# VH-VL binders against b2a6v4, part 6

Target 1, 177 residues: b2a6v4
Amino acid sequence: MTESNILLTGKPGIGKTTVIKRTVELLSCSSTGFYTREIKRGDPRVGFEIISLQTGERLPLAHTDFTTAEDRVGKYGVKAENLLGFLKEINEAMTSNKPQCLVIDEIGKMEFFTPGFHETVDKAFQSSYPLLATIMKKSHKFCDYLKNRGDTDVIEVTENNRDDLPEKLAKRIEEQL

## First folded at step 4 (VH-VL)

Design p05 (framework fv_masavibart)
Fold by ESMFold2-Fast, scan of step 4:
Structure p05 (fold): chain C 177 residues (1-177), chain A 121 residues (1-121), chain B 110 residues (1-110)
Amino acid sequence: as target 1 above (177 residues)
Amino acid sequence: QVQLVESGGGVVQPGRSLRLSCAASGFTFSNYAMYWVRQAPGKGLEWVAVISYDGSYKYYADSVKGRFTISRDNSKNTLYLQMNSLRTEDTAVYYCARGEDYFWSYYFDYWGQGTLVTVSS
Amino acid sequence: QSALTQPASVSGSPGQSITISCTGTSSDVGAYNYVSWYQQHPGKAPKLMIYDVSKRPSGVSNRFSGSKSGNTASLTISGLQSEDEADYYCSSYTTSSTLVFGGGTKLTVL
């Protein structure tokens, strides 16, 4: 397999995180990393939280109530420092010798504010472990770099393929292990 | 308002080292990726290296990889380029340039005046 | 010899329009809308004139415009003035995630 890194892209709300979650549930190995979930109050989306696949620990990454945050994306203040512990888990996993899949959801604007994020992502792409990640659809030099790597397969998640992708991706990851 | 001032250039023999500095002012230095771009006398522009806003990511042109090291000190608003094992083909004016974002740029909106590095015997 | 091909020179008279081409491949100019143009006067640093194919930074005259068709980007300068005499370089992002430059075009205003 020439493409050990799987990048999922697609429009906001298409179900990229659901594909990630369903895929890791089908894997025989452990998964290390995080996924992102919307924070809602009634109807409106008020933020995003990051959740560890290893521990289940949850921390808010962005929220409309973070009015004094220095970093912002749209209506959200970003507490980029909350991602530091999750990056540490991924870095530590890459020095282990156990079979596992690395997961990064999402490689995007909010996460870019976190010191060390780019270094951790670059190391993950270079690692011997399979990587399953989501990436923002909007063009950005770092994202374009990752999408164009020869060891990377970019898949757009759509209404048509999202229900079938988990089984297909799990098979590919298992073959890489 | 935005100013980038390079220093450290000079004449050196092949195989020697030089360290270039770029002093930045007029903007929040720690919010931008920074670049070194060079231009050999009478020739075109060549990208050399990039460093992210926090120094966590660095990337180099193949021609300098393993010989040059880019670094920054955000507390001093200063960008550096450590040039080792210099070759005659490294002779160029070296420009400090600001990226458009924290990590990368598709273009350079501000450039310093450059500092000349001449590698010759 | 450069990654992107530009004519070595172009000339025009005051008040005329000129166009400078920048030809790449499907892996750079043809792949992305990330083409930039820089103006360089002798002994000076380059100055950004156009980015993202056709956008102008604040302070750049609207006499400068950019466009792209397939693998070729173009810089057009209308109402030529003596101060436009300079070297012009194009740049493009590539599928290998690098920035490459053209060889440069020397513009002479007669």
Scores: ipSAE 0.000, ipTM 0.454, lowest interface PAE 15.8, mean pLDDT 86

Design p06 (framework fv_masavibart)
Fold by ESMFold2-Fast, scan of step 4:
Structure p06 (fold): chain C 177 residues (1-177), chain A 121 residues (1-121), chain B 110 residues (1-110)
Amino acid sequence: as target 1 above (177 residues)
Amino acid sequence: QVQLVESGGGVVQPGRSLRLSCAASGFTFSNYAMYWVRQAPGKGLEWVAVISYDGYNKYYADSVKGRFTISRDNSKNTLYLQMNSLRTEDTAVYYCARGEDYFWSYYFDYWGQGTLVTVSS
Amino acid sequence: QSALTQPASVSGSPGQSITISCTGTSSDVGAYNYVSWYQQHPGKAPKLMIYDVSKRPSGVSNRFSGSKSGNTASLTISGLQSEDEADYYCSSYTTSSTLVFGGGTKLTVL
């Protein structure tokens, strides 16, 4: 009965981030957190950037040009330290008592490289604020814990539901404010 | 080339303490969860403890919870197991093993050669 | 002591195939596709042979294969060779977010 946390799963490229963006645009309250976008050079995807919902600040999270990065996922070097400022914004928002929705896109392998990421995510799930997040589909101890929480609703995004989800999620979040 | 080398094993009396170390090389130690797995003489494998890449998350098997403490020093590429209130049933070869990522593993791709801990007289 | 059930021993002759079973419950082997198999020669550390039910690490012979049906996982070794003689252990992730091991199977190549 108390599902305040919404986790979106689904295959890569299905449109999880689009669902996040459309949901946020329908909310009457402020949203705090970040979403992820592909970086393209012509046609090929060369990396991912993280974008603040509050400020619009963007920083690269991963890129094929990061050849000397010690952290890597596939062909991408990862600059996980670029996520630190975004985690700080989420932590500061949780000490506020204004109506808001927390957004984390994505709880996944690249983001796990960031010191304090799991602590911030765990606090967000425990907070009284609505949380809208995307999470990797692959099993992982931390992800499995989050997916199995009694206050958490896990929804798989598919071609059949992705266009209708934003309105449904926005209504649920508004009801929790 | 990935290497894990355990040390600190030996013979110790019941009720006493022992500290194991595992020196890691050939990979970025701070990017991996690390595990201790033990094997009693002539018996099977038993997971003992896990520690996340940053040392924040620690989990223990029920048989050792409250007695053993896992820790790591990423600046020295070293994993530790502090074993307190040792019992005869703690007698085993202790292996350190590398996880698949930062927080957890479903399998262990690299193991040390082990260090023998004997708890007796 | 072991959570997963394996036969204590299995034997075969060079060139034959053998299968080792690993039986758990709906809370471990039946719940997830996270079953691994380890080979251990006397006095040596375990070596990963199979992960994620059926996947082989680089350098592991394709004579080793894994499968799963319901609550039982299986390791099959084809074209048996003398160096395959070892103890074999299965492992599975659980709904309690822990890892458990089988009791081990001693393979003898006669």
Scores: ipSAE 0.006, ipTM 0.465, lowest interface PAE 14.9, mean pLDDT 85

Design p07 (framework fv_masavibart)
Fold by ESMFold2-Fast, scan of step 4:
Structure p07 (fold): chain C 177 residues (1-177), chain A 121 residues (1-121), chain B 110 residues (1-110)
Amino acid sequence: as target 1 above (177 residues)
Amino acid sequence: QVQLVESGGGVVQPGRSLRLSCAASGFTFSNYAMYWVRQAPGKGLEWVAVISYDGSRKYYADSVKGRFTISRDNSKNTLYLQMNSLRTEDTAVYYCARGEDYFWSYYFDYWGQGTLVTVSS
Amino acid sequence: QSALTQPASVSGSPGQSITISCTGTSSDVGAYNYVSWYQQHPGKAPKLMIYDVSKRPSGVSNRFSGSKSGNTASLTISGLQSEDEADYYCSSYTTSSTLVFGGGTKLTVL
């Protein structure tokens, strides 16, 4: 029982994605997975995009202009199928035996619409690879299971720790490789 | 290093067809809505058409609806404008322009150099 | 006809400030803070100078500033230089979900 999985939580807008990005920039190994970024049009937030850490490829996950989307969260239509290629990258990485850190930003309601998301996340948590992920604060059966795993360290990102976390997390991940 | 290069302009008779192309480089083409904007000689700018990042949505100015078709090939980083039933008032320099995000724009940050289409008898 | 009204021409001397107006309606300029300004030199493509009423793209001089009051947007160029001589076009988003342009203003630097 080691705490090889690092799970970041915190209030919306606190900087969880920034902590992820700064941490992976400090790593000497490859990072495989994705992070999420707001799509803005002028001042308003109109959606969210997912960006591959390996390739830099990006696709919209949710957008106010997905007016015909079957899946929705608030004002956003969700095109969860756009996450499929990113999940494939993570699944392939887990079979490679190459030193690397897995990254999942975010484990949340929008991503849950993607077929295979729960399975890929569960495999990543069970894998021998270091995992750095963010998770929604809201209670959810799957999220609560992940947060309560004995191999998982849940860290709340706050204004007081967000600037120091990247160096601490990078050091911890490097020690596992 | 964003570049947009239009081609396909020329002289064409009224009622005929012409296809314009715009070759994009220096950015991930498939992440942006793309626009065609035209400018008649000595006149102002007029929006013509827009296409979303994946080609699923297309919108046209009333002046070209039913005659022009916008399309894209993301594997070739190329935007197209198929112009049918051309009229003398379609004479203009046609510019390719990049949108703000996946679906729309309220402004154009990058423009091509333009390609001249002259519709004359 | 252009949807947005601009003066056909403005002129100034080096070092002066000039202002170009762009007047629309409550369905375009008055409805949204989505006004942009483009500079066009003879024979060249337009270049974005201002977006979202007052914001400058990277690389655009702070001598260029934008503002809006009611149905009228304005582009102000301070410290006028010879290379500023060009045509200037305003643009606005509309309640019909379209983009419209002004007729253009020719700036002459005397």
Scores: ipSAE 0.214, ipTM 0.720, lowest interface PAE 4.7, mean pLDDT 90

Design p08 (framework fv_masavibart)
Fold by ESMFold2-Fast, scan of step 4:
Structure p08 (fold): chain C 177 residues (1-177), chain A 121 residues (1-121), chain B 110 residues (1-110)
Amino acid sequence: as target 1 above (177 residues)
Amino acid sequence: QVQLVESGGGVVQPGRSLRLSCAASGFTFSNYAMYWVRQAPGKGLEWVAVISYDGSNKYYADSVKGRFTISRDNSKNTLYLQMNSLRTEDTAVYYCARGEDYFWSYYFDYWGQGTLVTVSS
Amino acid sequence: QSALTQPASVSGSPGQSITISCTGTSSDVGAYNYVSWYQQHPGKAPKLMIYDVSKRPSGVSNRFSGSKSGNTASLTISGLQSEDEADYYCSSYTTSYTLVFGGGTKLTVL
């Protein structure tokens, strides 16, 4: 319950997801959760996909071609329901009694449209399992709440620390297990 | 390692039906839009149909709309083209091609070997 | 007819260079940097040679290069070899969110 949660923030494109992936590769335990990746067509970014750390399964979270989507962020239609299966995996992991690290990349506007997202994130922060997550830098009530939790370490990813962070974070997570 | 293998082509009379299949391997099939592209003998390339990653979106060239149906079975890594009411002008080599992402492509990075459909009487 | 204009044929000798043009409009080649080039040997499937105007896929020789100026894209093949003899097709994305192809150019290596 008092175990620290690790929240990575930083400017877009700084390498937060790369830090997550490299940290997970160094862990001796399994990781449950997802990371996000840009979908590009040539030069333009046309969407974002979510990828399971456990299985490698991928689904699009947002895309310019989701023209009938009810939820939108900028030019993207958001199929937030595609995140439901990934949230279920995280919720099930928290009841498994198996050593693991929970991963949530990203806690941001697109994901907020998913029913149960706030609840799953809040439970993950309160869980006994180590949590490694990325969070949008811009101010938002829920994000500010998470960043100000006493059990949460907020680390800004920069060009100066991004190459060293994976080893340091893996060590911290291993000590928590 | 990415492979696309078409089958089902042949010689068929006008007005009849034919179903083409494309077996995909070496990549996660369910993450890509898939295309059927055809080439009439001695002519250029014309894409015929596209299907999104999950099968929810399908688009057809005007020349085949209402006659051809594209479908996919992600559990079998297989793409299909059901061709009904075939016309002599449908005679072509039909290629299976992989899109760039879930819905569309700016280019085709992988093509099958093609399967010849000859519509003649 | 094809949406993009290519010369019907081009020829060169081994070791020489040739260039194939692909001319469209301000709604396709002129609108985007999404031009691709395909090589097709008789009886074979097309093979991607160039994408995004000038990028080469893994395994494609650096003798093949692409460029674009205004509404015209170009494929240049240097150090011509007999195996380069093939049909070459250009393709471009359009403002209608479609892909169009050129009529193809037959390259003969004499």
Scores: ipSAE 0.033, ipTM 0.629, lowest interface PAE 6.7, mean pLDDT 88

Design p09 (framework fv_masavibart)
Fold by ESMFold2-Fast, scan of step 4:
Structure p09 (fold): chain C 177 residues (1-177), chain A 121 residues (1-121), chain B 110 residues (1-110)
Amino acid sequence: as target 1 above (177 residues)
Amino acid sequence: QVQLVESGGGVVQPGRSLRLSCAASGFTFSNYAMYWVRQAPGKGLEWVAVISYDGSNKYYADSVKGRFTISRDNSKNTLYLQMNSLRTEDTAVYYCARGEDYFWSYYFDYWGQGTLVTVSS
Amino acid sequence: QSALTQPASVSGSPGQSITISCTGTSSDVGAYNYVSWYQQHPGKAPKLMIYDVSKRPSGVSNRFSGSKSGNTASLTISGLQSEDEADYYCSSYTTSETLVFGGGTKLTVL
């Protein structure tokens, strides 16, 4: 099977999101999906936001000030329903018949609280569109399944490869379009 | 270019109500906490109220709790302050100001020009 | 009284450097690196000049600098110009999860 799915792993803070953003900037096609960014208040990290690659629309996924949230990860309350619109964009992209790259940053614990997340991710991996995604390093049944797929290339982002990866990944994605 | 424009100030008698508005432009209003900050004539600055990006969290200075209500309409990029049971010590120029994230701020990067509220008998 | 102490006035001549102090306690200025400075011309809104002790917003002249030592924050204006004549207010976050302001300093450029 052609490895049309690219999964980036690596330690927190290594630059996985930067690799994704630089890669999509080099693509001639559009990119549909989202990336995650830290929310800071001064120097402390107080949460994470999700940003649309197409529109730049952003919403908080997790925050210390979501004090009434039922879902939590560490010190953060998770407002997983904020992902629903972004998942809808990805699902619509898969039926659009337009050349594009799908982007999911991150496949992780906070996102798993969102209804339909597993289904959308699974569909994206099975789709004919190139997929560029980041995934948590920790063992998890669904994550391990995705990492072991025959159509999926798992790349660990390190200080040694992070600056060179964007150009290599962009070229590879272009060849699939 | 970020712009904040307040309106609704005026002269009112003690015990009455007044509603202030702040029209925002030049940024994605729904991504920021918004503040009301006031300045009494010849005095320093005092924060009044804050509202989170989606309106779910609201906090007030002790001096206005139970009397003032902060609200927002993200579809209209507008911030509001409903001021009830006004007192002479509420006399001030009221500024709207933008927060640094979705919920709170340690500083205010942009301010409106202010609207004067005078409470007199 | 204001929670943070500033001198009521400071004066200088064009080209000179001046410093405005802002003194608090271990529960505000001394507790966090969340000190900001605002410039206010008569009849105008405050303008952010410094945040997080020493950081400048885009568009603010590098003649303005901020620092902190213990419970005292300082705003320094170098190469003083007539347009710098204004009131300056410091602000700090507190351990009570509130924002407090200084009483303000009137800068006169002679």
Scores: ipSAE 0.371, ipTM 0.767, lowest interface PAE 3.4, mean pLDDT 90

Design p10 (framework fv_masavibart)
Fold by ESMFold2-Fast, scan of step 4:
Structure p10 (fold): chain C 177 residues (1-177), chain A 121 residues (1-121), chain B 110 residues (1-110)
Amino acid sequence: as target 1 above (177 residues)
Amino acid sequence: QVQLVESGGGVVQPGRSLRLSCAASGFTFSNYAMYWVRQAPGKGLEWVAVISYDGSNKYYADSVKGRFTISRDNSKNTLYLQMNSLRTEDTAVYYCARGEDYFWSYYFDYWGQGTLVTVSS
Amino acid sequence: QSALTQPASVSGSPGQSITISCTGTSSDVGAYNYVSWYQQHPGKAPKLMIYDVSKRPSGVSNRFSGSKSGNTASLTISGLQSEDEADYYCSSYTTSWTLVFGGGTKLTVL
């Protein structure tokens, strides 16, 4: 019995996304999904963008310049509909017969505004494909459910383990394919 | 690698219309805000218009507001400037310039070679 | 009239240093650290030389440096060369979320 779903937690700025990207680079199979990156203007952080692992397409998820956005988190307006195409890629991948790893960075408050996000995430966790995802540390009904699943390994990223984690995770994912 | 090529400039009479195009290559056009900047003969630079990465946000200099329309076609990697009700003071070289992110720019890292628009009676 | 004030001309000899000032208001140069400088040779498009007050793009000589004090930004060119002869324009972001330019300075290398 192996845990096929890997959830990374940790403090903001600890390097969770870096662990994801370095792990994906070591895999022999395709990776489908997205990762998140800060948008900066000089030193200030002004938003977050989502980048497709499959296509390299990028779109802003949250930005201070989304002044008319109905959904907000802190100083950021959230354009959650920009995530829809990325969720569609993940849904389509789950009906594929090719070996692949699913990637979701991040399962968090901004993404929850996207219609169908909960459903896609839940299906990804139930799928036979290995899943590598980051999740917010804060308590939330859906996040707590995911963290407590018997098929899910929750790993806290720390300064002590972040440099060694990608090789260990890649080996584990390869063994499941 | 990054290249911006303007076209559509020419000689036109006051009150007429003209449409400029800017063909972009060497980068992911749909990830950047795009600008039109003009320069009258022997004069300095003047910002004209900006359009966000997806075309949802557009802003204009007061001197052209209501007369000029900026637009883009991300499937063709092309930026446009529709210039209506042209005035002699619109005579300038029009430059296409790339923004630094999705919505705005504090500087322009890449410029086209420019296209000359002459409005004369 | 230009929003930012620059001297109309400046001159120097090869090997010398010159400084070009760019004076705005508390609503532009004084408000943000978003000042840029462009070099323009006759008949050519402008080229970015400095951005964010003092940062150089890759490929721009370290002879070019930028600074700011209050409402005035400055471009300094050290070890002046004949190829530096050009028009120089400053630009700043504004509190109205627009970009404004200076009137330009013609640099003559004697």
Scores: ipSAE 0.014, ipTM 0.610, lowest interface PAE 7.0, mean pLDDT 88

Design p11 (framework fv_masavibart)
Fold by ESMFold2-Fast, scan of step 4:
Structure p11 (fold): chain C 177 residues (1-177), chain A 121 residues (1-121), chain B 110 residues (1-110)
Amino acid sequence: as target 1 above (177 residues)
Amino acid sequence: QVQLVESGGGVVQPGRSLRLSCAASGFTFSNYAMYWVRQAPGKGLEWVAVISYDGSNKYYADSVKGRFTISRDNSKNTLYLQMNSLRTEDTAVYYCARGEDYFWSYYFDYWGQGTLVTVSS
Amino acid sequence: QSALTQPASVSGSPGQSITISCTGTSSDVGAYNYVSWYQQHPGKAPKLMIYDVSKRPSGVSNRFSGSKSGNTASLTISGLQSEDEADYYCSSYTTSRTLVFGGGTKLTVL
């Protein structure tokens, strides 16, 4: 396959993370990386946490209660250093020679605060391993570079396709392995 | 074509203030972190300050913390550096440089031509 | 004082190759693969030659290459030409979330 990297885009709340999780559940190989989940206090969204696909470890990435954080996005204080261990797992996976799928959810503003994030993402895209990732839709030099790579398939998640995508993406990833 | 043009440099006495400007063109200014980097006469480069794409995050070198303030006006595609309590060791050519990211950069792909600030009596 | 150590000068003849070293610590060059190199001609702004240790921007000659081993990064210029005569500065990201520079190396092409 020429497109070994799958990038999911779409409007906020469309279900990109759900597509990632359902796709991973259908894979026969291991998955290494992370996905993000909203932290809610009743109805209000108060933050985001990152969760390891291989270990289940969860750490907050951003929270409204992080009032002393040096880094901020909107109303959220960001603890980007919490992503470091997850990037290490992805970097180690790329040297393992074991069949697996790399997962990065999301390539977005909060994650860019983490030292090594750009490097790890760039290496993942260049790797021989299948990559399944979500990416912000707003224009950004690095994101636009990733979207325009010849080895990368950019798919917009919509209400029309989100229920069918997991099975189709899992099949494509299995065929790459 | 990406262009960065600095202005506002000049000769000032110690303890005084000066404001530098950097006019940006050829790219979507509001999508990039912007930097000030300086170079003392006959010396090497030194990072001074960075401001994120929307102005919400600002970081400074220890040598200028509390004295310099970085700011931007995205509607005018202009970056600023307000320099207060100037010292002789602040004498340098000040360069405006573009980051690669919304929040910072690990390198600078575009630089302005620089503007000279001389702090002396 | 420069955070990263470079030789003050290097020289070579047209057609030869030279290498400029940039030595830091485990908190900068040794911590990340975020090393960049800049070329500066007298009276001009710096120009990016190498970023992320070994990557070249569009328009930079493949005669320029970068590498890193431990706490030392290196810039190699092959097939030296007269226009390569300039000052070269290395830079690295640090664990303190800052960017630091080397003292610079004057390249003379004789």
Scores: ipSAE 0.064, ipTM 0.683, lowest interface PAE 7.0, mean pLDDT 89

Design p12 (framework fv_masavibart)
Fold by ESMFold2-Fast, scan of step 4:
Structure p12 (fold): chain C 177 residues (1-177), chain A 121 residues (1-121), chain B 110 residues (1-110)
Amino acid sequence: as target 1 above (177 residues)
Amino acid sequence: QVQLVESGGGVVQPGRSLRLSCAASGFTFSNYAMYWVRQAPGKGLEWVAVISYDGSNKYYADSVKGRFTISRDNSKNTLYLQMNSLRTEDTAVYYCARGEDYFWSYYFDYWGQGTLVTVSS
Amino acid sequence: QSALTQPASVSGSPGQSITISCTGTSSDVGAYNYVSWYQQHPGKAPKLMIYDVSKRPSGVSNRFSGSKSGNTASLTISGLQSEDEADYYCSSYTTSSTYVFGGGTKLTVL
């Protein structure tokens, strides 16, 4: 009845993705979904890529060289359609009969451009599977809805807790399974 | 281990065409921009062309623009260089090289062994 | 003609240090910190030794170091060894979004 959806928030660069990755490495069950990583050229950040936890496939989500992109966030063009295959993996996982943890990194502005993203996220939150996700800190109608759900625990990642969170979250997810 | 193997070089007359191939293995080919760099006998290196991870962006050195076409087939992990209207000054060993990310890099991290193209009468 | 100027040759004895210069303009070497260096043994492909002026790829000896001042980049090889004998090429990104290379320097380890 009381499912535990875990939403990690925090300032950009605090280590939310590292917490996700370390947590899933500690799990005995499979993890399905994706995490996000910066693309750098020297010191400057030039984009973000999305990486499948299930297959290891990676594709760019946003890049300064997406000059013809209709969708933009700051200096980045967004190729939101590159996320479609990853959402399909999550949707297919939710129809399986296998113990697993769903992972969505990140629920944020760039991903909102992807058709079906809101629907897939909402289904994941309603599912019986444990969900580990990161979410943007800034206020947004959909994000605020997710953060205020009674089945959802919002945890701010800080310099003081980021090293200890993976073990605590893994234990919590294992207890739910 | 990253491996790049060029092929298709040979002797050809001025004005003719030749197509080079580069077979990639040991990495996810579709995640990298790819380059062609050439070296004339006894001379230095010269950048020729670049292609982005998905083939959507292509750029050429002025010396080959309008004559050479870079392309890739990600399903076959293969890079191509179609060379038209060849000139004697195009004589060189042609190297396939990998970029650092999807679109553009500022250096070439892995190189193939090269394939020799000789344009002579 | 190469766009970047390097000495044609340099020599040193085992254990010695040598430096190879690479001089360009304000539109290439002077414009960005995007200078790379390549080692080429006879009959073989180039190998990346230094990128972004001073960074080493994994597996490259710390005897190789890079630096830049104004329009001139430098590759320094300390503790010279016989296997260092090769041609060395510098490269830089340009303000025209192209790449330029030096003419190459032949290092002889005496």
Scores: ipSAE 0.173, ipTM 0.703, lowest interface PAE 4.8, mean pLDDT 89

